VHH binders against D-aminoacyl-tRNA deacylase (GEK1). Designs and how they scored, part 20

Target 1, 317 residues: D-aminoacyl-tRNA deacylase (GEK1), of Arabidopsis thaliana (Mouse-ear cress) (q9zpq3)
Amino acid sequence: MVTLIVATTADPASINPAAALLAMPGWTAGPILPPDIKSFSNKQTRVIQHDRSIVKEDDLDLRWEEATGEVVDEVIFLSRHTAVSNRPALTVHPIGVLHLKDGESPPQGGKPGWAALPSTRIGPWFRLLKKMAEAHGLVPEFEITLEATHHGPITNKPTMFLEIGSTEEYWKRQDAAQVMALLMWEGLGLGGSEEVGKWKSETGKRKVLLGIGGGHYAPRHMDIALKDDIWVGHLLSGYSLPMEDPTQTKTTPGENYIGGNWRQSIKAAFEATKASFPGGEILAHLDHKSFKGWQKKAITEFLAEESINVGKPNDFT
Key: E = the ipSAE of ESMFold2; O = the ipSAE of OpenDDE; V2 = 0.75 times the mean of E and O plus 0.25 times the DockQ between their complexes.

## First folded at step 8 (VHH; framework vhh_gocatamig_d2)

Design m02 (from k02 with V100I; at its last look DockQ between E and O 0.73; V2 from the best seeds 0.00; counts 0 for: pae E 2.3 > 2)
Fold by ESMFold2, look of step 8:
Structure m02 (fold): chain B 317 residues (1-317), chain A 122 residues (1-122)
Amino acid sequence: as target 1 above (317 residues)
Amino acid sequence: EVQLVESGGGLVQPGGSLTLSCAASGFTFSDYALAWYRQAPGKKRELVAGISSGGSTVYMDSVKGRFTISRDNAKNSVYLQMNSLRAEDTAVYYCAATEIYSDYGETYYDYWGQGTLVTVSS
C-alpha cells in the first residue's frame, strides 16, 4: 500500500535524487515523523528526509506505520557509493549483515546474521536504470551495476538501496540524480504508466536469482540479472561467506567440519529471498571462479542438504 | 579465476625478520585495496596492516614500527615486511582484497588467500 523512500539531508547522493523526484508533479507535504522528519506524499509513495546516518536509522517502516496508521509495503533508500577505484557508478542492492555472529555489533547498521527482505524491484529496476542511464548519456562514464548484499539499517519490509558513486564530484552530479529520480518516477508509476518490478506470483517468469560468491559488484551474477524478466534476491559476495580453510588448522581425528558463518549466511539470504518472492523458483547461482575446490564442494553439499536449487546461466529463462 | 597466493611464511627466531608476499590474479589489482590479516590458534582473525589503492597504510598498534606493508601494481603483489618478530606474532597470515571503502571503518573483503604460517619460537 505504501512505498517509503528514505533520504538523508546531509548527503548529496541521497538528497539530490530525492529533490529531483519531489520536483516532479503531484507531491504534497505529509506528516512530520518524530522527532522532526519531514515527509511528502504522491499517490502510494511517501518520501522522508532525515539528517542522521542512513544505515543506522532503524525501523522507519514500522515508525511510519505507528505515526500514520499506514502499513509500509516496501522501503527504498537513496545513498552514496564509495569505490576503491573512484569510478563513477549508479548502483542497486539489497541489504543485510550476513557475516557477523549473534552478539557482534555491526558498525554499519543492521543486525548480526540478518538479511533484509530484498525488494522485488532490484532486478527490474537495475535493467531499467541501465536503459535510462544509456538514454541520458551517462554510459559509459557511469558504470551501472548491482552491489552485493551489505549493511543496514534494520527494516521489516522489502528493501533496496539506490546509490550514486563514487567520489564527492560524482555524488553531486545532477544529471545522475535526475536519472535516479526518473527511475523512481517511472518505476513507481507516478506519471500514470504501469509500475515496474512488483512481484506477481501468477504471471510472468518466476525465476529468482540468489547469488553465491564473487566480488562486490557481482559480475557473474550481473550476466544473469541482465536477462529479460529475471528477478533478483540476495547477492552474497565473498564478504558474506566467511569460510575457514581446514588446511591451515590442525584437526581432531575424524573431524571434517568447515567453520565460519557461511552456512548461516546462505540460509538467511535464501529465506529472506523466498519470503519476498512467494511461489517463486529460487535458483542459487555460484560464481565458480571465486571459490577454491574445497569451498565449492562444501557450498554445493550444503545447498543440496537445504533443498536449495542450483541454477546454471541457461536455467534462468 | 580469482587467486590470492601467499608465500614467505616459515619458522623464525624471536627478533628475526620475514617478508610475506601475496600474488594476485583474476581481477584488476589497481582497483583494489589490500590487507594482511592474521589468526593465531584459538583466536579471532585480526587486521595486521592495510594499504589503499593510492598507497595509504594503516597498522594495528602492536606491529607499528616493526611491520611495513607495500604494494607493486606492476607485479600484482602486496608485501608484508615483518621485523623484530615476537612469539605473539605466530599465526597464519592471510592476504585479502576489497573494491569498496566503508565510511565507518569496516572494510568488505571479498577475496582471501589460503594463508601462510609464520612461527616465531626459540
Scores: ipSAE 0.514, ipTM 0.791, lowest interface PAE 2.3, mean pLDDT 90
Fold by OpenDDE, look of step 8:
Structure m02 (fold): chain B 317 residues (1-317), chain A 122 residues (1-122)
Amino acid sequence: as target 1 above (317 residues)
Amino acid sequence: EVQLVESGGGLVQPGGSLTLSCAASGFTFSDYALAWYRQAPGKKRELVAGISSGGSTVYMDSVKGRFTISRDNAKNSVYLQMNSLRAEDTAVYYCAATEIYSDYGETYYDYWGQGTLVTVSS
């Protein structure tokens, strides 16, 4: 099985980390996937390079498997991040499009209501990234953050994005790119060290965070993710929880039904998380401050109905 | 608790003016881009105006020159000055906040207000 690292020359935040990684020892040229996808090989890692939009490149994992006969274990995409705050950031996040309902067109890849299998490396690499960034003097200039689930492409294997943000100036930062490269190098064990973030069903703490609510950067969930041995699945920001206000949508007197696709979103995220972490204990964590009272109640009730365990921050220790 | 609370809506005659306000609390207001959306009966919600953290603004074509979005970070508030109102401006207006930019408008808004009704009628 191989890990795919996907980079595009159209994005400095993508290609620079990839280039930095490829500058490290042990890489050889791999096959060219028609018409213009280059690849490089190092042990069980493959770097894929093209010049197109990453979020529009669906099913690269399957296409790789078909072309090479290699089984893909996971996919890591390298990309830029844009933030309203414009603050420098290094981010890790799962992918999916849980904020859209069926029939809607996703502007940044994926498909409505879909959640990818989250890479098991999200939590561990987030923590490792933070340590590396600190060690290399990127902190406190760069914030080290998670991102909520919010875009594609379509993938079929465990997936995560590594991103540099949040403006063009920072996308081009070579020191940031170097740290990302080191993260991949160390995280994948390319230098001979033990790989970081491989899921083992029978060893260690097996608590998996499913974040529900909060902003895009999910600070409350991130606090939990900083804890040792915590695994991270999907993070559903407020935009992935479309809920209809019952005071405005009451069609039938007496029904306290909360409309919107928020139920399907939670379920899809949960199922994908569960699939990535077989045998794991998935704990949903609610960002309570981000919810109105009626929203919190509805979500809590739904989680109970779905037999999804809810955890408080202390339950993850 | 995170809150966005709209105010200022009401009944106004064609050609009239209204100022909508949205008061935010429970999050770092300055780190968010803000927007006004509206939804008329039987129509889809649409972006009316947006304002970045730095104050850059965007407007839908039909409101350009008539509407002005502004923000006051000290007051954690966003405003929509609506002039020369038309019947077609009748809608529920919503305030929204996002931490990231998207190419397709409302997809990444973390927080929404409850809305305020604007009715333009003679």
Scores: ipSAE 0.704, ipTM 0.861, lowest interface PAE 0.8, mean pLDDT 93
ESMFold2 (binder alone), look of step 8: mean pLDDT 81; pTM 0.819

Design m03 (from k02 with V100Y Y101T S102D D103Y Y104S; at its last look DockQ between E and O 0.73; V2 from the best seeds 0.00; counts 0 for: pae E 2.4 > 2)
Fold by ESMFold2, look of step 8:
Structure m03 (fold): chain B 317 residues (1-317), chain A 122 residues (1-122)
Amino acid sequence: as target 1 above (317 residues)
Amino acid sequence: EVQLVESGGGLVQPGGSLTLSCAASGFTFSDYALAWYRQAPGKKRELVAGISSGGSTVYMDSVKGRFTISRDNAKNSVYLQMNSLRAEDTAVYYCAATEYTDYSGETYYDYWGQGTLVTVSS
């Protein structure tokens, strides 16, 4: 299984973890991808370093295959994180642009109405990252958290982002970069131990979290994601669920009177999550406290109509 | 429990003034950006004004000079002072909050209040 790790020299939170990983044993120079993207190989892992926007360099998985003949099976991006609070964080998240409709232009890459295949490693690596950050003295200074699904670039294989936030001072933190490198080293089994987060439909727990609602850092879903052996798919925060207030719209009474593209968002995220977890039990978990009564009713009714199972926290065991 | 509760809406004559308030709870208010949006019947929701965690503000063009957004972190509240009201300002006004910003500084709001109706009528 070939893993493509993507870094950009334009971002210290991207290139510093990549450099820390490449300083570990076993790396050899690989081919140069057009136009001049350096690569490195170690066992099943490939690292590339470009110099552009990490959210706008599309189709790097396919471009690797075209240049080398080798099929990429998953993609991991290394990036900075930005936050309103500027608080330090280490984050893990899937990508997609669910809040936009066809014809709208995504300012941070991707394509409208699209959810990438989520990496199966999101849940397991989030839990591993939290343990490593604690062991290396980064907690409580850095918050270790998931993020809701957002931005690009466009990818064609299971994808996740690993990020260091949230300001220039913290993007440059070498101890954080080292922890991200250790996460990748151990998570990919490069040191000889068994890798972490590879999906196997025949063994272990098969429950997969699909988060519906809440804030960007998924506060109500994160308690579930911290449970042993729980898998994580897409996480749709409130901004990925545009819902039109029915008192302010001229609609006919009946089915689908709640406008906005929230149905498309849920369906795209569900289908992508299901595709990444064959044989998995996808459970939608609603952040009830983030919804008004009319929103909760509409979402619950839609999930039932689509045969998307709902899980309460206790169902994730 | 996350709550955003708007108040201060009502009926007002053209040229009049109103102050909208939004009381927030269930999150660390000082870490959030706040905004006021409005939605007239049959129209899409639009940004009226926003205020960052650090107090920087943004306004839609049609309300600049007439509306002022402010925040009080001690009271977990955000306000919209609306002066020189026009018929076109008639809408339900919503308070919104987020802790996410993208690389360009744009904000995407996750939490919304139930709204307060402002009617500007002769």
Scores: ipSAE 0.549, ipTM 0.807, lowest interface PAE 1.9, mean pLDDT 91
Fold by OpenDDE, look of step 8:
Structure m03 (fold): chain B 317 residues (1-317), chain A 122 residues (1-122)
Amino acid sequence: as target 1 above (317 residues)
Amino acid sequence: EVQLVESGGGLVQPGGSLTLSCAASGFTFSDYALAWYRQAPGKKRELVAGISSGGSTVYMDSVKGRFTISRDNAKNSVYLQMNSLRAEDTAVYYCAATEYTDYSGETYYDYWGQGTLVTVSS
């Protein structure tokens, strides 16, 4: 099985980390995938390089498998990040489009209601990235963050994005690119060290965070993710939890049904998370402060109905 | 608890003016971009105006020159001054907040207000 790292020359935040990684020892040229996708090989890692939009490049994992006969274990995409605050950032996040309903067209790839399998490396690499960034003097200039689930492309294997943000100036930062490269190098064990973030179901139940609520950067979920031995699945921000206010939508007196696709979103995220972490203990964590009372109640009840365990911060120890 | 609370809506005659206010709490207001959306009966919700954390503004074409979005970080508030109101401006107006915009300009709003009704009628 191989890990795919996907980079595009159309994005400095993508190609620079990839180039930095490829400058490290052990890489050889791999096959060219039609029409013009270059690849490089190092042990069980493959770097894929093209010049197109990454979020529109669906099913690269399957296409690779078809072309090479290699089984893809996971996919890591390299990309730029933007933020309203414009603050420098290094980010890790799963992908999916849980904020849209069926029939809607996602502007950043994927498909409505879809959640990718989250890479098991999200939590461990987030923590490793933070340590590396600190060690290399990128902190406190750069914030090290998680991002909520919010875009494509369509993938079929465990997936995560590594991103540099949050403006054009920072997308081009070479020191940031170097740290990202080092993260991949160390995280994948390319230098001979033990890889970081590999899931082993036989080692017993380990806690997996399913974040529900909060902003895009999910600071309260991130606090949990900083704990040792915590694994991270999907993170559903407020925009991925479309809920209809019952005071505005009630057609029948006495009905407490909360409309919107929030149920489907939670379920899809949970199922994908569960699939990536066989044998894991999935714990939903609610950002309580981000919810209105009626929202919190509805979500809590739904989680109970779906037999999804809820964890408080202290349960993730 | 995060809250966005709209106010200022009501009945106004064509050509009239209204100022909508949205008071925010429970999050770092200055780190968020803010927007006003509206939804008329039987229509989809649409962006009316947006304002970045830095104060840059965007407007839908039909309200340009008539509507003005502004923010006051000290008061954790966003405003929509609506002048020269028309019947077609009748809608529920919503305040929204986001801390994230992707590189294509797509916004992801984490928080929404309950809305305030604006009715423009003679």
Scores: ipSAE 0.703, ipTM 0.867, lowest interface PAE 0.7, mean pLDDT 94
ESMFold2 (binder alone), look of step 8: mean pLDDT 81; pTM 0.813
ESMFold2, look of step 10: ipSAE 0.484; ipTM 0.778
ESMFold2 (binder alone), look of step 10: mean pLDDT 81; pTM 0.812
OpenDDE, look of step 10: ipSAE 0.619; ipTM 0.836

Design m04 (from k02 with V100Y Y101V S102D D103Y Y104G G105S; at its last look DockQ between E and O 0.76; V2 from the best seeds 0.00; counts 0 for: pae E 4.0 > 2)
Fold by OpenDDE, look of step 8:
Structure m04 (fold): chain B 317 residues (1-317), chain A 122 residues (1-122)
Amino acid sequence: as target 1 above (317 residues)
Amino acid sequence: EVQLVESGGGLVQPGGSLTLSCAASGFTFSDYALAWYRQAPGKKRELVAGISSGGSTVYMDSVKGRFTISRDNAKNSVYLQMNSLRAEDTAVYYCAATEYVDYGSETYYDYWGQGTLVTVSS
């Protein structure tokens, strides 16, 4: 099985980390995938390089498997990050489009209602990235963050994005690119060290965070993700939980039904998370402050109905 | 608890003016982009105006020159000054907040107000 690292020359935040990684020892040229996708090989890692939009490049994992006969274990995409705050950031996040309903067109790839399998490396690499960034003097200039689930492309294997943000100036930062490369190098064990973030079901139940609520960066979920031995699945921000206010939408008196696709979103995120972490203890964490009373109640009840365990911060120890 | 509370809506004659206010609480206001959306009866919700954390603004074409969005971080508030109001401006106006820049879509807005009704009628 191989890990795919996907980079595009159209994005400095993508190609610079990839280039930095490829400058490290042990890489050889791999096959060219039609029409013009270059690849490089180092042990069980493959770097894929093209010049197109990453979020529109669906099923690269399957295409690789078909072309090479290699089984893809996971996919890591390198990309730029945009933030309203424009603050420098290094981010890690799962992918999916849980904020849209069927029939809607995703602006950043994927498909409505879909959640990718989250890479098991999200939590561990987030923590490792933070340590590396600090050690290399990127902190406090750069914030080290997680991002909520929010875009494509479509993938079929465990997936995560590594991103540099949040403006053009920072997308081009070479020191940031170097740290990202080092993260991949160390995280994948390319230098001979033990890889970071590999899931082993036989080691017993380990706690997996399913974040529900909050903003795009989900700071309260990140606090949990910083804890040792915590694994991270999907993070559903407020925009991934479309809920209809019952005071505005009630057509039938007495019904306490909360409309919107928030149920499907939670379920899809949970199922994908569960699939990536076989044998894991999935714990939903609610950002309580981000919810109105009626929202929190509805979500809590739904989680109970779905037999999804809820964890408080202290439960993630 | 996160809250966005709109105010200032009401009945106004064509050519009149209104100022909408949205008071925010429960999140780091300065880190968010803010927007006003509106939804008329039988129509889809649409972006009226947006303002970034840095103060950059965007407007829908039909309100350019008439509407002005502004923010006051000290007051955790966003405003929509509406001048030269027209009948077609009649709608429920919503305040929304996002950490992830995408003014072209309401997709990434985490928080919404309850809305305030603006009726422009003679």
Scores: ipSAE 0.693, ipTM 0.863, lowest interface PAE 0.7, mean pLDDT 94
Fold by ESMFold2, look of step 8:
Parts: sequence; C-alpha cells; structure tokens
Structure m04 (fold): chain B 317 residues (1-317), chain A 122 residues (1-122)
Amino acid sequence: as target 1 above (317 residues)
Amino acid sequence: EVQLVESGGGLVQPGGSLTLSCAASGFTFSDYALAWYRQAPGKKRELVAGISSGGSTVYMDSVKGRFTISRDNAKNSVYLQMNSLRAEDTAVYYCAATEYVDYGSETYYDYWGQGTLVTVSS
C-alpha cells in the first residue's frame, strides 16, 4: 500500500516542496501515468508531478492503482494557499464540497454534497508542522493553521492538502518549501524514524475532532487541535452549513423547520470522519459564537437526533 | 458573538436611491472580504457586489454604474449605495463576510446577516 504525494509543476507552492523532498536520499524514477505524468518512488511513498489543476484532477488514487497495480493508502496534495488578508501561512486541511446540492457544478473540483475521507495525519501533522516552523525561524512571520474543509478533487482514499500561502512572494519561499519537505520526510518515516499520524486499530479509543461552525481558519477548533493526542477530522465552517432563516422563507411548512444543506453537510462530514477513524470517539465541537440562537438550537437538536456526541473543550483530554 | 446587522431597507419609488449599511462585530473586520447578496421571491440568491479587504470591488452586470459598495474599517461597516432603482431590484438584501477569496460564489461566505427588505414600487 502506498502514500501518493501530488504536485503541480506550474505552482511554486506545490512543485518547490516536492523538489525539496525529492532532493533527499532514496528516490528513483517510477512509472509514467497516463497521459504523461512523471512519478518517483521512495519506500512506500510515490510522488507524482503533473501540469493540470490539482483541484480538477479526479481519482488519482484509482488511476495510480489501475496503472501500477499498487493499492493507494492515502493521498497528500501540495498546493498554494490564498487568503483575503494576504498574510503568510502554512496550512493543513481536509477536502470536500459540502455546500452545493446534487446537480450543481463545483467551481473548484469535487462533487456536490461530498466530503472526502480525511487524512488521519491532519491533527498530528499540524502540530508537527508548527513545531518545525518554529524551529526553522518561520514563526511569527508565517501563521501555522488548519483550514476548514473545502474544494476537490475527488478522491477515494484518506486525503489532505499541505499549503504555502498567501501570495506569489510567499508561494516561492524556499525556506517554507524545505519545512514542508521535512514535514513529509519525518511524518512518513522516510529517514528511518517512526512515522507520525497513522491511525492503528490497536491504538484504542482516541478523541477525534469534528469541527462545526466558525470561519475558514477554524479559530475555536484550532484551540482543540493544539492539544496533545487530538485527532482531526472534518472542519465545517459557516460556508459548509447553509441555513435558511425561517423568518425569510417563502413557505413555512413547520415552525421549527430550518432549510438549507446544513443537515446533509454535517451527516457527510461525520460519516467520512467515522470511516477514517475506526473505533475513534468522534466529538462535535461547536463554535457557539458563530451562530445565531435559532441556528445553534437547530444544530444541537439535529446532533442529538443523529446521536452525534458533542464535546466541550475539557472533553478533548 | 459574530454579528452582521443590515439596515437601511425600505420602500422607494422607481428612480430613487437607498443606502444599505451592514455593521459587523465578532471578527477582525479589516481581514475580511464583504459582499451584498439579494434574493427576490422565487429566485436564487445572487451576488450584487463584493469588496476585498484591500478595497477592490466587483459588481453584477445589471447594477454596474447604479450601485456602489464601500467599506469603512474604522466603523466595521460595509455599505451599498443604490441609485436609479428599478422594480426588478426589489429583494431581501443580505450582507456576507469571508476570509476565503471567491467573490463569484454565494456559498463561500462564512457569515451572513438577517437581511433587509428593499421594495421598489410605483
């Protein structure tokens, strides 16, 4: 079973970390994937480089399996990050397109109403990245943060994105690329050390964060993710929880009815998180300050209906 | 608590003007992009105008030259000046905020206001 690392040649925030990783010992040329995607191998790790937009390049895991016969265990994408504030950042996030209804066309890949299997490494690698960035003098210049679940491509195995942001100047930063390469090198155990963030059935019940609400950088959920031994699944910001205001609806079929895709979003994210963390204790953590009273009431009632456990900060110990 | 509170809606004659305001709290306003959306009865919610943290603006075609979006970071407020109003501008107008850059998608905003009704009637 292999770990697939995906880079795009046109994106310096993608190709530069990949190049830094490939400069480390042990890489050999691998097969060419159709149509003409180069690959490199080192132990259980495969790096592929392509010239297409990675958010639209679907099913790379299945295509690797078809071309090589090797089963893909997980997918890690290297990409640029953009931010409204333009502040420098190193980020980690799961993917999905939870806000769209079936039949709508996602502008940035994926498929409507879908959440990918989250990589189990999101939490542990976020904490490792923060430690490495500090040790290499990138903090406080770079913010080290999670991002909420967003965009594609479509994948079938546990997936995460590692990103450098937020402008061309910072996308090109070689010291940031080196830290991302070091993260992958150490996190995958390629230098001989124990790998970081693999979920093992023998680990027992561990706490898994399912974030509900808040902004794109998940500020309330980040407080939880910084705690030792906390695993991170999906993080649903406000844009993944479309809720229709009952006072503004054209029809009101019931007094407590709240329209929008928010129920489906929570269900999809919970099920994907559950599938990635067999036996894990999934706790929904609500960013209470991001919700109006009627939204919070609806969400808490729905979580109870679905038997999804709610966690307060102290429950994540 | 995060709040976006719209105000300034009401009844206006065709050809008239109206200024919508949205007061924001609970986040660092200067780091966010803001937008105005509207939803008329029986229609999908649509982007009217957006403004980046740096002040760059975008407008839907039907409102260009008539509507102006602006922001005042000192007052944590975003405004929509609507001139030369038409009957088809009748809608509930919503303020929205995001840290993620995609002004073309109404579903990429994290925070939304309650809406304010604008009625253009002769």
Scores: ipSAE 0.290, ipTM 0.676, lowest interface PAE 4.0, mean pLDDT 87
ESMFold2 (binder alone), look of step 8: mean pLDDT 82; pTM 0.826

Design m05 (from k02 with S102D D103S; at its last look DockQ between E and O 0.77; V2 from the best seeds 0.00; counts 0 for: pae E 3.1 > 2)
Fold by ESMFold2, look of step 8:
Formats: C-alpha cells, sequence, structure tokens
Structure m05 (fold): chain B 317 residues (1-317), chain A 122 residues (1-122)
C-alpha cells in the first residue's frame, strides 16, 4: 500500500517541492510509468513526475497499480495556486467538480458532479503546515490556508493538493518548497517518526468537518479546522452550491423545490467524505453569513431530510 | 454578512442604455475579481463581462463594444454600462465575486447577488 506524490516539471510550485523531498535520504529510482513518467521510491512513498497539466493527468493511482501491482492508498498532488489578491499562500485542499451537471466538460479536469475521496490528512497536515511555516519564518508573509474543493484530475483514492501561491515569484520560492518537503517528510513518517493524519477508526469516533458555504479560503471553516483532533473532508464554497432564486425563476405555485445543483453537490461531498472516514462523525458546518435566508432554510431542511448532522463550532471537540 | 446588491435593471427600448451597479459588503473588495452573468428564460447562466482586481477586463463576443465593465474600489462597487441594447439582452443579470480565477476561462465565483431584471422591448 503506497502513497503517490505527483509532480509536474511544467510548474516550479510542483517540481521544486518534489526535488526538495527527493534530496532527502532514502530515495531510489523506480519504474517508468507509461507514458514516460519517472518514479522514485522511499519506504511506502512513491514520487512520480510528469510534464503536463497537473489537473488533467487522470487516474494516476490506477495507472500505478496496473503498472506495478502495488495498491495505492492515497494521492498527493504538488501544484501552484493563483490568487486574485496576488498574496503569497501555502494551501491544502480536496478536489472535485461539484457545480457541473452530467454532460458538461470541466475545463480544469475532473468530471461533472464528482467529489474525489478527500485525503484524511487534510486537517492534520494543514495544522502541521501552519506550525512549520511559522517555525521557518514564512508567516506572516505567506498565508497558510485551506481551499474549498475544486478541479481535477480524476482520482480513485483519497486525494489532496498541496500548493504554493500566488505568483511566479512565489511559485519559485525555495524556502516555501523546503517547508512543503518537510511537511511531506514528517507527515509520511519518512524520517522515522510516526506519520501524521492517518485515519484510525479503532481509536473511537472522530469528528469530521464538512464545510457548507463561504468563500474560497473558507475562513469560517478554518476556525474549525484549527482545532485539535478535527478531521477535514470536503469544503463546499458558494461555487459548488448553485442555487436558483425561486422569486426569479417563477417556480410553479405550491411547490417548495429550489432549483440548482446544490443538493447533488452536498450529497456527493458527503458520500465521498463518509467513504474516507469510516466510522467518523461527519458534521456539516454552515457559513451562515454567506447565505441569504431562503438559501439557509433550504440547505438546513435538506441536511435534515438526508440525516446529515449539523455542527455548531462548539460541537467540534 | 456578505452581500452583493444589484441595481439599475428595468424596461428599456431597443437601442437604449442602462447602467447596472453592484454594491458589495462583507469581504475585502479589492481582493476580489468581479463579474456580471446573465440568464435568459430557459437558458444557461452565461458570463457577460469580468474585471480583475487590477482592472483587466473580458467580455463575451456578443456584447463587446456595447458593454463596459468597471470597478470603483473606494465605493466597493462594480458597474456594467450597457449601450445599444437589443432584445436578446433581455435577462436577469447577476453580480458575482471570486478570490481566485483561472485564465483558461473558468473562475470559481463563490458569492452572487440576487439578480436584477433587464427587459429590452419596444
Amino acid sequence: as target 1 above (317 residues)
Amino acid sequence: EVQLVESGGGLVQPGGSLTLSCAASGFTFSDYALAWYRQAPGKKRELVAGISSGGSTVYMDSVKGRFTISRDNAKNSVYLQMNSLRAEDTAVYYCAATEVYDSYGETYYDYWGQGTLVTVSS
């Protein structure tokens, strides 16, 4: 059972952290994955490098299994982040394309209406990354944050993205790349310490955040993710929750249906989160200020209909 | 509370003009890119115009030269000046905001206004 770390030579924010990790002890050359993808091995970890768009190389987990016979436990992508503000950031996020319906083509990989299995490491590694960035003098220059669920590629195993942003100058920052490499080194236990963020159902119930609403950097959900022992699943920003205003759509009188893909988005994200955290207590946390009254009412009623538990901030302990 | 509040919609004759405004609150406006989308009855919501935090603009082909998007960071507002209006411009217009976008044509808009109706009819 192996962890795949995926990098692309097309992107300094991807290849530089991979190179920093490969400079640490214990790596040996591995097989070439078709077509022409180099690999490296250290204990349970496999680094693979391609030269294309990181979000469009689908099914690398299955392709690894087919080429090697090794079972893949999880996939970690190293990538760049682009922010409107241009402020530097180090980020962690799950992937999926929840806003699109069947037959629509996602421009940044994935498939419509799909949420990948979220990596169980998202919460614990976000907290570890914050500590490491602080210890290495990257804070406050770099913001350390989660991102809401978005884009591809298509994966079949628990997945997360680790990103450096937000401009070419910062994508190339070697100190940020070193901190990302240290995160992977310590988080995967490659130096001999216990790994961080592996899910253990036998240690009792653990609370898992399912974020509903808010902006891309999920500031309200971040308050929850910073708490000790909180696991993080999918984070659905407003982008992933298309809702049609019933006063503007002129819906049939006497019907309580609110259109848009938001129900399917919540269902897909919940089921993917549940699958990654067997026995976990999944709590939907709503960013109340991001919703109009009619949206909040509809979402709350839907969560109740689906028996998806809602968590207030104090319920995450 | 996050709000995007559109105004300026209404009934106008073909060839006429309207200015749509969107007042934003509850987030740091200068950190966001803004866009106008529209949705005609029975049609998919489509991007009309977008403006980056730095002022760079994009327009759908059918409105280029007729519509102008602008922003005023001091007023936390984005505008759509609509000139030479045509019947096919009839739609509900939505203001949208995002902290991230992709130069390849998809942007992750997390906040949306309530919409304002523009009707172009003789």
Scores: ipSAE 0.417, ipTM 0.744, lowest interface PAE 3.1, mean pLDDT 89
Fold by OpenDDE, look of step 8:
Structure m05 (fold): chain B 317 residues (1-317), chain A 122 residues (1-122)
Amino acid sequence: as target 1 above (317 residues)
Amino acid sequence: EVQLVESGGGLVQPGGSLTLSCAASGFTFSDYALAWYRQAPGKKRELVAGISSGGSTVYMDSVKGRFTISRDNAKNSVYLQMNSLRAEDTAVYYCAATEVYDSYGETYYDYWGQGTLVTVSS
């Protein structure tokens, strides 16, 4: 099985980390995937490079498998991040489009209501990234963050994005790119060290965070993710939880029924998370401060109905 | 608790003016871009105006020159001055806040207000 790292020359935040990684020892040229996708090989890692939009490149994992006969274990995409605050950031996040309903067209790839399998490396690499960034003097200039689930492309294997933000100036930062490269190098064990973030179901139940609520960066979920031995699945920001106010909806089937696709979103995120972490203990964590009272109640009740365990911060120890 | 609370809506005659306000609490207001959306009966919700954390503004074409979005970080508030109102401006207006927009122009709004109704009728 191989890990795919996907980079595009159209994005400095993508290609610079990839280039930095490829500058490290052990890489050889791999096959060219038609029409012009380059690849490089190092042990069980493959770097894929093209010049197109990453979020529009669906099913790269399957296409790779078809072309090479190699089984893809996971996919890591390298990309830029844009934040309203314009603050420098290094981010890790799962992908999916849970904020859209069926029939809507996602402008950033994926498909409505879809959640990818989250890479098991999200939590561990987030923590490792933070340590590396600190060690290399990127902190406190750069914030090290998670991002909520919010875009594509379509993938079929465990997936995560590594991103540099949050403006064009920072997308081009070489020191940031170097740290990202080091993260991949160390995280994948390319230098001979033990890989970071590999899931082993036989080791017993381990706690997996399913974040519900909060902003895009999910600071309260992130606090939990900083704890040792915590694994991270999907993070559903407020925009992925479309809920209709019952006082404004006249066509609600029940007195306390909360409309919107928020139920489907939670379920899809949970199922994908569960699939990535077989044998894991999935714990939903609610960002209570981000919800209105009626929203919190509805979500809590739904989680109970779906037999999804809820965890408080202290439960993630 | 995070809140966005709209106010200022009501009934107004064509050609009239209204000022909508949105008071925010429970999050770092200055780190967010803010927007006004509206939804008319039977229509999709649409962006009316947006304002970045730095004060840059965007407007839908039909409201350019008539509507003005502004923000006051000290008051954690965003405003929509609506002049020369038309019947087609009738809608529920929503305040929204986002931390993230992408290079393709898509925004991800974390928080929404409950909305305020604006009715323009003679």
Scores: ipSAE 0.579, ipTM 0.812, lowest interface PAE 1.0, mean pLDDT 93
ESMFold2 (binder alone), look of step 8: mean pLDDT 82; pTM 0.824

